# VH-VL binders against Protein krasavietz (kra): the designs that were tried, part 10

Target 1, 172 residues: Protein krasavietz (kra), of Drosophila melanogaster (Fruit fly) (q9vne2r244to415)
Amino acid sequence: KLHKAQASQEAKRELQQALIDDINDEKPYNEITSDIKDFSQRTNIPDHEIIVIIWSTIMSLGEWNKKEELVTDQAVRHLKNYCPLLQAFASTDRSELALILKVQEFCYENMNFMKAFQKIILLFYKTEVLSEEIILRWYKEGHSNKGKMHFLEQMRKFVEWLQSAEEESESE
Key: E = the ipSAE of ESMFold2; O = the ipSAE of OpenDDE; V2 = 0.75 times the mean of E and O plus 0.25 times the DockQ between their complexes.

## First folded at step 7 (VH-VL; framework fv_socazolimab)

Design v3 (at its last look DockQ between E and O 0.68; V2 from the best seeds 0.00; counts 0 for: pae E 4.6 > 2)
Fold by OpenDDE, look of step 7:
Structure v3 (fold): chain C 172 residues (1-172), chain A 120 residues (1-120), chain B 109 residues (1-109)
Amino acid sequence: as target 1 above (172 residues)
Amino acid sequence: EVQLVESGAEVKKPGSSVKVSCKASGGTFSTYAISWVRQAPGQGLEWMGGIIPIFGEARYAQKFQGRVTITADESTSTAYMELSSLRSEDTAVYYCARDYEGWFDYMDVWGQGTTVTVSS
Amino acid sequence: QSALTQPASVSGSLGQSVTISCTGSSSDVGGYNYVSWYQQHPGKAPNLMIYEVSNRPGVSNRFSGSKSGNTASLTISGLQAEDEADYYCSSYAGYNTYVFGGGTKLTVL
């Protein structure tokens, strides 16, 4: 059991390095996606773990401004470039929820990103990385306790917007 | 630093329409909320409506519902406000303003304002 | 929606403190924690001074905001000549809408 766990961790590290190398080599995202899928098949790493690794990797590649307002915009711009890659592995509800939780954790652990959470989620919604359903699920019950009050308040109006849009569509 | 630059002054006849533009420089335009606020001479500020570009849907004050159209072009980081069926009472300075939070919480950056004069 | 209620004018002497009230309803000021205050000098665009109870970065600490029930308040301490301006409160009013107060003219004597 321990050996299996170690092997899994090694595989994850290998994946992260491979991803970094591909990005640094400016490999097209479709090819990167293919590489990761091949790796996943070989190592049996599920998409909900892969997407977390992808998130961590792409965020590690950023040189982040210390100022909260600036880093938020920077983060959105940075992540926008990787949305196709993230989308490819946000294939299940579990994967999407794993991603949003990882984003929450990241924003909580990095103080300058506390206000970035909402903007990142908006981006992922717009680019179809995250579905409305999973965002609502996260909001209602799926969220982490880390920074709970802050992030729920931050997302309150977004959730209201989503709910109102549904009502309008039903009335037509 | 984010700046909002509005289009130039307009002189219009009653019954016509006016379209004012607001171009944002810097920041992430798509995730902001852009509001339009007008101020008649010697009067207070009046919220007309707003848009969140990433959603592409506008919200309007009830007073202007059906007469104002707010749009946004993400590719050019530009918001637009079109007011139809102009009246003399529509003579005002029209401001665009940004909400950084993106949900109409506050307006931290303002355009310079566009003077619209409606006269026969 | 009806505008929030502000006094038409307030005055104070140099170095004194003044408070401007902004009264709304449970559908705006009392219903949400999204009140903001703006300063406007003649011929200029409004400037955000206070959001909720927090000062905008770069704004003097002489400006402070508070809220109780359906009434928000802006307090300006240590009045200076440059504080002479129009002040507007604003609030989120639900359904992705905003509402402004009628504005208050502050005269520094």
Scores: ipSAE 0.407, ipTM 0.794, lowest interface PAE 1.4, mean pLDDT 92
Fold by ESMFold2, look of step 7:
Structure v3 (fold): chain C 172 residues (1-172), chain A 120 residues (1-120), chain B 109 residues (1-109)
Amino acid sequence: as target 1 above (172 residues)
Amino acid sequence: EVQLVESGAEVKKPGSSVKVSCKASGGTFSTYAISWVRQAPGQGLEWMGGIIPIFGEARYAQKFQGRVTITADESTSTAYMELSSLRSEDTAVYYCARDYEGWFDYMDVWGQGTTVTVSS
Amino acid sequence: QSALTQPASVSGSLGQSVTISCTGSSSDVGGYNYVSWYQQHPGKAPNLMIYEVSNRPGVSNRFSGSKSGNTASLTISGLQAEDEADYYCSSYAGYNTYVFGGGTKLTVL
């Protein structure tokens, strides 16, 4: 059982390196997506684990500014380039929630990203990486405790925006 | 450095409309909000409404609901405010301002203001 | 809509400190960190001085913000002639709306 867990981690390292290589080779994202799907099928790694590996890999490619405002804009520009790839593996509620939770963890553990969380989630909403339903679910009950008061306060206005848009639509 | 540049002063007759533009330069236009704030002569600041360009939807202060339309064009980094059915009390300086957090928090960059005069 | 209440005017002498109050509700001020402060000189656009109650956006440390209960405060220490201006507090007012206080004219004596 330990041996299988070690082999699974080796497969994930291989996926990460293959993704880096594909990005450095400037492959179109549909080819990168196909490569990852083939790897996922051969290794039986589910989409909710794949999307986290994709996130970690693309964030490892950035050379991040230490100034909070500058890094936030940098992160949004960087992530925008990879939204089609992330969207391809945001195939289930579980994979979307896993992504939000990984973003929450990343921002909590990297102090210069503490204010970037909402901007990243807004980007993922606009590019349909994350659905409204899953963002609302994360807000109500799906979040982790890592910095939760900070991130929930950060997201309150967006949640109120989403809820008021739904009410206005239904009342018409 | 981020700058907001508004369109020039306008003189309007009662009953007409005015549309003020706000062009952002520097920084990233998406994911932050543009608010519109007016100030009548000798009076305080009054929030009219704002837009978050990523949504393409605006929100308005109740006082202006139905008379104001706020839009944004991400491709040109420009926000617009149109106020219809103008009256003399709409004579004011109209500011656009960047709300960096993207949802009605603090306004860290302001346009120079556009004077709209409703008379004659 | 929430109302933010400021005194109409305050005054202070050069070198002294003054405090401008901004009183609202628990949803605007007391329960959350939404309050910002703006300085406006005649004929000029407002300028952000304090955001999220107490943070300075690269302005002089003579300007400080705080809150207690439903009242936020802007304190200006070491008053200088250039501090003579109008000061506005503001906050998120719920339901995707925003409000300003009525403004306070600071006179430096």
Scores: ipSAE 0.254, ipTM 0.708, lowest interface PAE 4.6, mean pLDDT 87
ESMFold2 (binder alone), look of step 7: mean pLDDT 89; pTM 0.924

Design v4 (at its last look DockQ between E and O 0.05; V2 from the best seeds 0.00; counts 0 for: pae E 7.2 > 2, placed apart)
Fold by ESMFold2, look of step 7:
Structure v4 (fold): chain C 172 residues (1-172), chain A 120 residues (1-120), chain B 109 residues (1-109)
Amino acid sequence: as target 1 above (172 residues)
Amino acid sequence: EVQLVESGAEVKKPGSSVKVSCKASGGTFSIYAISWVRQAPGQGLEWMGGIIPIFDEAKYAQKFQGRVTITADESTSTAYMELSSLRSEDTAVYYCARDSEGWFDYMDVWGQGTTVTVSS
Amino acid sequence: QSALTQPASVSGSLGQSVTISCTGSSSDVGSYNYVSWYQQHPGKAPNLMIYEVSKRSGVSNRFSGSKSGNTASLTISGLQAEDEADYYCSSYTSSNTYVFGGGTKLTVL
């Protein structure tokens, strides 16, 4: 049981390194996706764990500005390059929730990113990495306790906008 | 398709201010960037700044910092640009433009332009 | 002057290809910066031709963009009379500002 858990952790580390290597080799997006899917199948790592590893890996590739406002725009532009990769593994409600929770944790643990959360989530909404339904679910009850008062207030206007847009589409 | 319609041409005296409106129709307003770009007669394009309306925070080109104010009203789907302390070199066509996908990456929808003339 | 440098003018004959360059610093045109290209006919608003260096924005396949080092390029093949216009490159910089190049007047001979 312990050997299986240790092997799984080593497999996740190998996935991260393989992803870094693929990105540095400038492999086409569809090839990178295929490599990760093959790896996931061989190692039994589910999509909700894969997408978190992808997030952590692509954030490790950034050289982040020390200034809070500058880092927010930097993060959005950096992440935009990888939204197709993230979207490929946002295959279930569980994978989308895992991603938004990981983003919440990252911003909480990294002070210069504290004000970046809503803008990252807006990017993921625009690029269809995160669905409206999952963002609303996170807001209602899916969030963690890490900085929740801050992040819930930060997201309030966006969530209100999402709720009004859904009501309009349902009118027909 | 989103369309942007700007307010009409203006003639202003040096030292005054001008406020140009940009009304969006036919699409989503609140979550997409609206930029302001000007072009003096016979000259190139200058980005002045922009805003993503839902954030209520504008960004400004360094050249215009302190003289330009960009705002948005989500209830009317209208963005505004106000340029203060006008001088003759501010005579230009002022465009609003929208980024329909990214975050100030490009501008795929443009208003018709508003001519502002500064003369004594 | 603009942080993005374009030639003031270029010319080409009908049916030929022309390339317009756009050069900046690594912070303006580099691995992490997207470059866009706009076409502007006299008296009209600019029109987006190329979004992201590696993709076309649903315009004629005669227009293509590329980037090498700190230089982005717009190539127009099969030159036609209506291609005569001003062309601007643009980039969002690491200093949180968006910039246009100075513009290039394309003359079709």
Scores: ipSAE 0.249, ipTM 0.719, lowest interface PAE 3.8, mean pLDDT 85
Fold by OpenDDE, look of step 7:
Structure v4 (fold): chain C 172 residues (1-172), chain A 120 residues (1-120), chain B 109 residues (1-109)
Amino acid sequence: as target 1 above (172 residues)
Amino acid sequence: EVQLVESGAEVKKPGSSVKVSCKASGGTFSIYAISWVRQAPGQGLEWMGGIIPIFDEAKYAQKFQGRVTITADESTSTAYMELSSLRSEDTAVYYCARDSEGWFDYMDVWGQGTTVTVSS
Amino acid sequence: QSALTQPASVSGSLGQSVTISCTGSSSDVGSYNYVSWYQQHPGKAPNLMIYEVSKRSGVSNRFSGSKSGNTASLTISGLQAEDEADYYCSSYTSSNTYVFGGGTKLTVL
């Protein structure tokens, strides 16, 4: 059991390094996606774990402004470049939920990102990385306790908008 | 097709305020960035600020900080720009513009412009 | 923030190519790939031509954008009479704001 866990961790590290190398080498995202998929198949790492590794990796590559007001927009623009990559692995409800939870955790653990959460989620919604369904699921029951009150309040208007937009589309 | 329709021309006295409206139609309003850009006669474009309605947080160019207020009404799909303490130098055409990706990165849809004249 | 630097005017003959430069700093053009170009005819609102340095916004392939260092460039090939207009560059800044260039008047001869 310990050996399996260690092997899994090593595989994750290897994947992260490979991803960093590919990004630094400016490989096209389609090729990076292919590489990661191949790796996933070989190591049997599911998409919901892969997407978390991708998130962690791309966030580690950012040089973040220390000012909260600036880092939020910086984060959105940084992440926008990687949305195609994230989208490729947001293939299941589980992977989408894993991503949004990881974003929540990241924003909670990094104080300057506390206000960035809603903008990141909006980005992922617009780019179809996250579905409306999973965002709503997260909001209702799928959220973590880390910064719960803050993030739920922050997302309240967005969630209300999502719900209203669905009603309008059904009426047309 | 998304369209932006701005309010009519304004004539104001120095020291007064002007509020210009920008109504969006033909698409989603709340989650996309609206910017305000002005152009004085014979001059270039100047970015004033913008808002993403759903967040209700506006950002401003430093030059206009404290003198301009940008707001949005989601129920009417209308953005507003209010400029106070008007001066002759504020005489310009004021444009609202939208970023179709929603983050102010570019402005692909423009209003027709509102002429504001400040004269004694 | 100071406006991005553009030449006041450029000219070219029909069918020729012209390039308009947009020079910023390490706080805007040099650090970000969020440069846009706008075309404006007299009495009209601006039209987006290029965004994110080199992406076309539904415009002719005659228009192309590039960037090197702190300078972005708009190239118009195969000049046509309708290309005569004012052109503005814009960029995101490190202050989470946006700045325009001073504009360039293009004359087609």
Scores: ipSAE 0.850, ipTM 0.922, lowest interface PAE 0.6, mean pLDDT 94
ESMFold2 (binder alone), look of step 7: mean pLDDT 87; pTM 0.907
ESMFold2, look of step 9: ipSAE 0.023; ipTM 0.585
ESMFold2 (binder alone), look of step 9: mean pLDDT 87; pTM 0.906
OpenDDE, look of step 9: ipSAE 0.842; ipTM 0.920

## First folded at step 9 (VH-VL; framework fv_socazolimab)

Design w1 (from v4 with light chain K55N S57P; at its last look DockQ between E and O 0.05; V2 from the best seeds 0.00; counts 0 for: pae E 4.8 > 2, placed apart)
Fold by ESMFold2, look of step 9:
Structure w1 (fold): chain C 172 residues (1-172), chain A 120 residues (1-120), chain B 109 residues (1-109)
Amino acid sequence: as target 1 above (172 residues)
Amino acid sequence: EVQLVESGAEVKKPGSSVKVSCKASGGTFSIYAISWVRQAPGQGLEWMGGIIPIFDEAKYAQKFQGRVTITADESTSTAYMELSSLRSEDTAVYYCARDSEGWFDYMDVWGQGTTVTVSS
Amino acid sequence: QSALTQPASVSGSLGQSVTISCTGSSSDVGSYNYVSWYQQHPGKAPNLMIYEVSNRPGVSNRFSGSKSGNTASLTISGLQAEDEADYYCSSYTSSNTYVFGGGTKLTVL
């Protein structure tokens, strides 16, 4: 079990470096996606683990403002560039939930991102990285304990917006 | 930092429509709600509706449902409010405002206001 | 059905304190912390003074907000002539809508 865990962690570090190399080479996203899929097949890393590694890698490439009121705009602009890549690995309910949970953890552990959570999820919803169904599942029962009351309250308005927008669309 | 500049004053006849623009500069446009608030002479503030531009989908106060259309153009960082079937009671100053922290929590940036006068 | 009730007017002397009330339902005021306060001088756009019940967006410490039960309050201490204005409370309501109170005219005596 230890040897398998150590080999898996080495594979994940290799994936991170391959991602960085592909980004530095300015490869188109379909080519980056293919490289990651090949790596995933060779190493048996499932999409729900791949998408978390992608998130962590692309966030490590940012130069983040320490002022909370500025970092949200930076995060949205940065992440928008990588939504096609994230979407390619948001292939199952499990991978989408894993991404939300990783974002929740990231914002909890990085104080300047505490108010950015909802806006990041909004971006991922609009760009179809995350489905409405999975966001609602996270809201209802799938969240972690890390800052949950804060993030659930932050998301309440978004959830109500989605439900009200659908009602208005039906009437219009 | 963020500024909202509205289009100029309008004089309209009853039964016509008016479309007011609200151009944002500074900061990100697409992820923050833009609300429209009006104020008739000597009266209080009245929320008409709002939009989060990235969704391109608006919410309306029930009073204005069916007469107001709120839209946004991300490429020009501009929100619009169109009010149709104008009547004299629609004479007011029309403000756009930005909600910088939530969907509809508070409005911290306001346009200068657009005076719309409905008369013959 | 939310409605925010404010007194039509209040007055206070220079240097004194005044409190403006804003009363609504449990669902609009009591249960949630989404009350804001705006100051409006004649001919000007409103200015945000307080958000989420008690937070100041870079305005003077003379302005403070609080909530008790279904009533939110704006307290202005050390009244100055420039404080003479209209004051509106507001709340986020269900279904992603927003409501303003009727407004309170503050007269500084």
Scores: ipSAE 0.201, ipTM 0.697, lowest interface PAE 4.8, mean pLDDT 86
Fold by OpenDDE, look of step 9:
Structure w1 (fold): chain C 172 residues (1-172), chain A 120 residues (1-120), chain B 109 residues (1-109)
Amino acid sequence: as target 1 above (172 residues)
Amino acid sequence: EVQLVESGAEVKKPGSSVKVSCKASGGTFSIYAISWVRQAPGQGLEWMGGIIPIFDEAKYAQKFQGRVTITADESTSTAYMELSSLRSEDTAVYYCARDSEGWFDYMDVWGQGTTVTVSS
Amino acid sequence: QSALTQPASVSGSLGQSVTISCTGSSSDVGSYNYVSWYQQHPGKAPNLMIYEVSNRPGVSNRFSGSKSGNTASLTISGLQAEDEADYYCSSYTSSNTYVFGGGTKLTVL
């Protein structure tokens, strides 16, 4: 069991490095996606783990501004470039929820990103990386305790908007 | 199709304030960026600032910081730009514009423009 | 304020090609790939023509965008009389500001 766990961790590291290399080499995202999928199949790493690795990787590649006001938009614009890649592995409810939780954790652990959370989530919503359903699920019960009060308050208006939009669509 | 309709022309005295409105129709308002851009006669385009209504946080060009206020009313799908301490140099056509991706990357929908004339 | 630099004017004959450059600092065009190009006819609001290297839907394929380093370029092929207008490049900056170039007047001869 320990050996299997170690092997899994090594595989994840390998994947991360490969992803870094591919991105640095400006490999097309469709090819990167294909390679990751193949890797996932070979190593039996599920999408909800893959997407977390992708998130961590792309965030590690950013050269972040130290000012909170600037880094929030910087983060959104940075992430926008990778939305097609993220979307490819946001294939299940589990993977979407894993992503949003990882984003929450990241924003909590990195002080300058505390205000970036809602913007990142909005980005992912607009780019169909995250579904309305999973955002609402996260808000209701799926959220982490890390910065819970802050992030829930931050997302309150957006969630209300989502809920209202859904009601309008159902009435039509 | 998303449309932006701006308020009518304004004539103002120096030192006064002007508030221009921009009403959006035909699409979602709250989650997309609205920018304000002005153009003085015979001059180029100048970005003043913008807002994503749902966040209720406006961004401003440094030149206008402290003198311009951009707001949005989601209930009416209307954005506002208020410019204070008006000067003759503020005479321009003021445009609101929308970014359909919502992050101030581009402006694909424009209002018709509002002429603001500042004269003594 | 960081400004994007464009030539003040360019000219071309009917059927020819012209290129308009837009050069910014590393904090502008160099930092973000989100360069947009606008066409403006006299007395009209600007029209988005290109975002990044992609044409806006409905825009003629005669218009194309490219980028190299800190310079974005708009190329107009097969010039037509209606192409005579002012063209502006624009980009969002790392300072959370949106900036326009000075504009380029295109004259079709």
Scores: ipSAE 0.845, ipTM 0.915, lowest interface PAE 0.6, mean pLDDT 93
ESMFold2 (binder alone), look of step 9: mean pLDDT 90; pTM 0.927

Design w2 (from v4 with heavy chain G102Y; at its last look DockQ between E and O 0.03; V2 from the best seeds 0.00; counts 0 for: pae E 7.0 > 2, placed apart)
Fold by ESMFold2, look of step 9:
Structure w2 (fold): chain C 172 residues (1-172), chain A 120 residues (1-120), chain B 109 residues (1-109)
Amino acid sequence: as target 1 above (172 residues)
Amino acid sequence: EVQLVESGAEVKKPGSSVKVSCKASGGTFSIYAISWVRQAPGQGLEWMGGIIPIFDEAKYAQKFQGRVTITADESTSTAYMELSSLRSEDTAVYYCARDSEYWFDYMDVWGQGTTVTVSS
Amino acid sequence: QSALTQPASVSGSLGQSVTISCTGSSSDVGSYNYVSWYQQHPGKAPNLMIYEVSKRSGVSNRFSGSKSGNTASLTISGLQAEDEADYYCSSYTSSNTYVFGGGTKLTVL
């Protein structure tokens, strides 16, 4: 079904442009969320695909510093403003994992963001975009191979902290 | 290059509290752990606790739990440590320090310290 | 008393080597904990010298760190007068906190 697949790709491009327009119009995020949900329902685009489009669109709007230590703070502050929008579409384990995988891919493909991965995932954990369970699942088996050794090492201490807290809760 | 500057020296009475500030300049603030470490005269270093400002969530050494409050203000790039119910043994130099690049690994940037004297 | 045990003092002659030990439990020093070393001159803030087994950028090659079992060691070779200072080990624990040793006063003779 080539015709349906092509229409779906066109719908995704239309969603991205509509999101850009809504952001440029300075719409409140609850209105942007509503617009995206209406679009998603009309076009049958699931939340795990919506959330990666939101990520990609938000990141395309940034004017990123070339120095990686400066870009990490810039990225975290930028993304913090959009966490409510991302959270609205982090509705299932699949959508959360899709987001982590997209972040991993983005940091791998954009060298100045190589050290930003950990900080972005920590932000998403604290703002409840990503659950502890899904972060641990990504670490154990859900990650892609793109830069995995570097990203797993970045996350090691945080994951150890999460696992230690889980053990304390179970032992009590 | 990041620099940390603590607020000025203070003299306090037992039973009161003190709030020390730590202003960061010349670098990023919000995404790095800021720790508080004290040193009584002639004594060693003692970690009190820390915070990662963007998360606004502090951790405390067990010895200080309940007496110390650590906060951060991203808009002013300033961390704060408040120690309550002061005793004479709280007389010390108080440092703030920044973690290098990893969550709670090591402290690579230190303030010059500020003296808090508790006189009974 | 500190959970990390360091000798209270060590001394060495100019040009010689000294080693400062830092011993703790497996939760403080063992396989999963990271040990760092700080130098502190009188009236100054501490300065990070060694993290894990790696030397901090800009620190002299005369400083090296090692770890065996529950004991970490800082070795200073080619001892110089300016090495006279207090030295603290620190362990990043599995509870995500720092623990400092009691400190070692190095006297250069």
Scores: ipSAE 0.035, ipTM 0.605, lowest interface PAE 7.0, mean pLDDT 83
Fold by OpenDDE, look of step 9:
Structure w2 (fold): chain C 172 residues (1-172), chain A 120 residues (1-120), chain B 109 residues (1-109)
Amino acid sequence: as target 1 above (172 residues)
Amino acid sequence: EVQLVESGAEVKKPGSSVKVSCKASGGTFSIYAISWVRQAPGQGLEWMGGIIPIFDEAKYAQKFQGRVTITADESTSTAYMELSSLRSEDTAVYYCARDSEYWFDYMDVWGQGTTVTVSS
Amino acid sequence: QSALTQPASVSGSLGQSVTISCTGSSSDVGSYNYVSWYQQHPGKAPNLMIYEVSKRSGVSNRFSGSKSGNTASLTISGLQAEDEADYYCSSYTSSNTYVFGGGTKLTVL
């Protein structure tokens, strides 16, 4: 059991490094996606773990401004470039939820990103990385305790908007 | 198709304020950024600022900070730009424009423009 | 924030190609791929032509965008009479703002 766990961790590290290298080499995202999928199949790493690794990797590549107001927009623009990659592995409800939780954790652990959460989630919604359903699920019950009150309050207006939009679509 | 309709022409005296409205129709309002861009007669385009309605956060060009206020009313799908302490140099056509993707990257839909004339 | 630098005017004959440059800095054009180009006819609102340096916004393939260093370029091939207009470049900046170029008047001869 210990050996298996170690092997899994090593595989994840390998994947992360490969991803970093590929990104630095400006490898097309479609190729990166293909490679990651192949890797996932060989190592039996599920999409909800893959997407977390991708998130961590792409965020590690950012050179972040120290000012909260600037870093928020910087982060969104940074992430925008990787939305196709993230989308490819946001294939299940579990993977989407894993992503949003990881974003929450990241924003909580990095103080300058506390206000960035809602904007990142909006980006992911607009780019179809995250579904309305999973955002709502996160809001209702799927959220972590890390900065819970802050993030829920931050997302309140957006969630209300999502709910209203859904009602309008059903009425048409 | 998304359309932006701006309020009518304004004539103002120096030192006064003007508030221009921009109403969006035919699409989602709250999650797209609205920018305000002005153009003085015979001059180029000048970005003034913008807002994402759902966040109620406005950004301003440094030149206009403290003098311009951009707001949005989601219930009416209307954005507003208020410019205070008007000067003759503020005479321009004021455009609202919507960002097509997220915010302040590019503007694919434009209003028809509002002419603001500042004269004594 | 200083405007991006464009030539005041360019001209070309029908069927020819012209290029309009847009020079910024490492804080805008040089650092980001968020350059857009707008066409404006007299008395009309601007129209988006190119976004993110080279992506066309539903416009003819005669319009193309590129960037090298701190300079973005709009190329119009096969010039037509209707192409006569003012063209503006724009870019996102490191200050989380948007900046326009000074504009270029294109005359078709």
Scores: ipSAE 0.806, ipTM 0.913, lowest interface PAE 0.7, mean pLDDT 93
ESMFold2 (binder alone), look of step 9: mean pLDDT 88; pTM 0.912

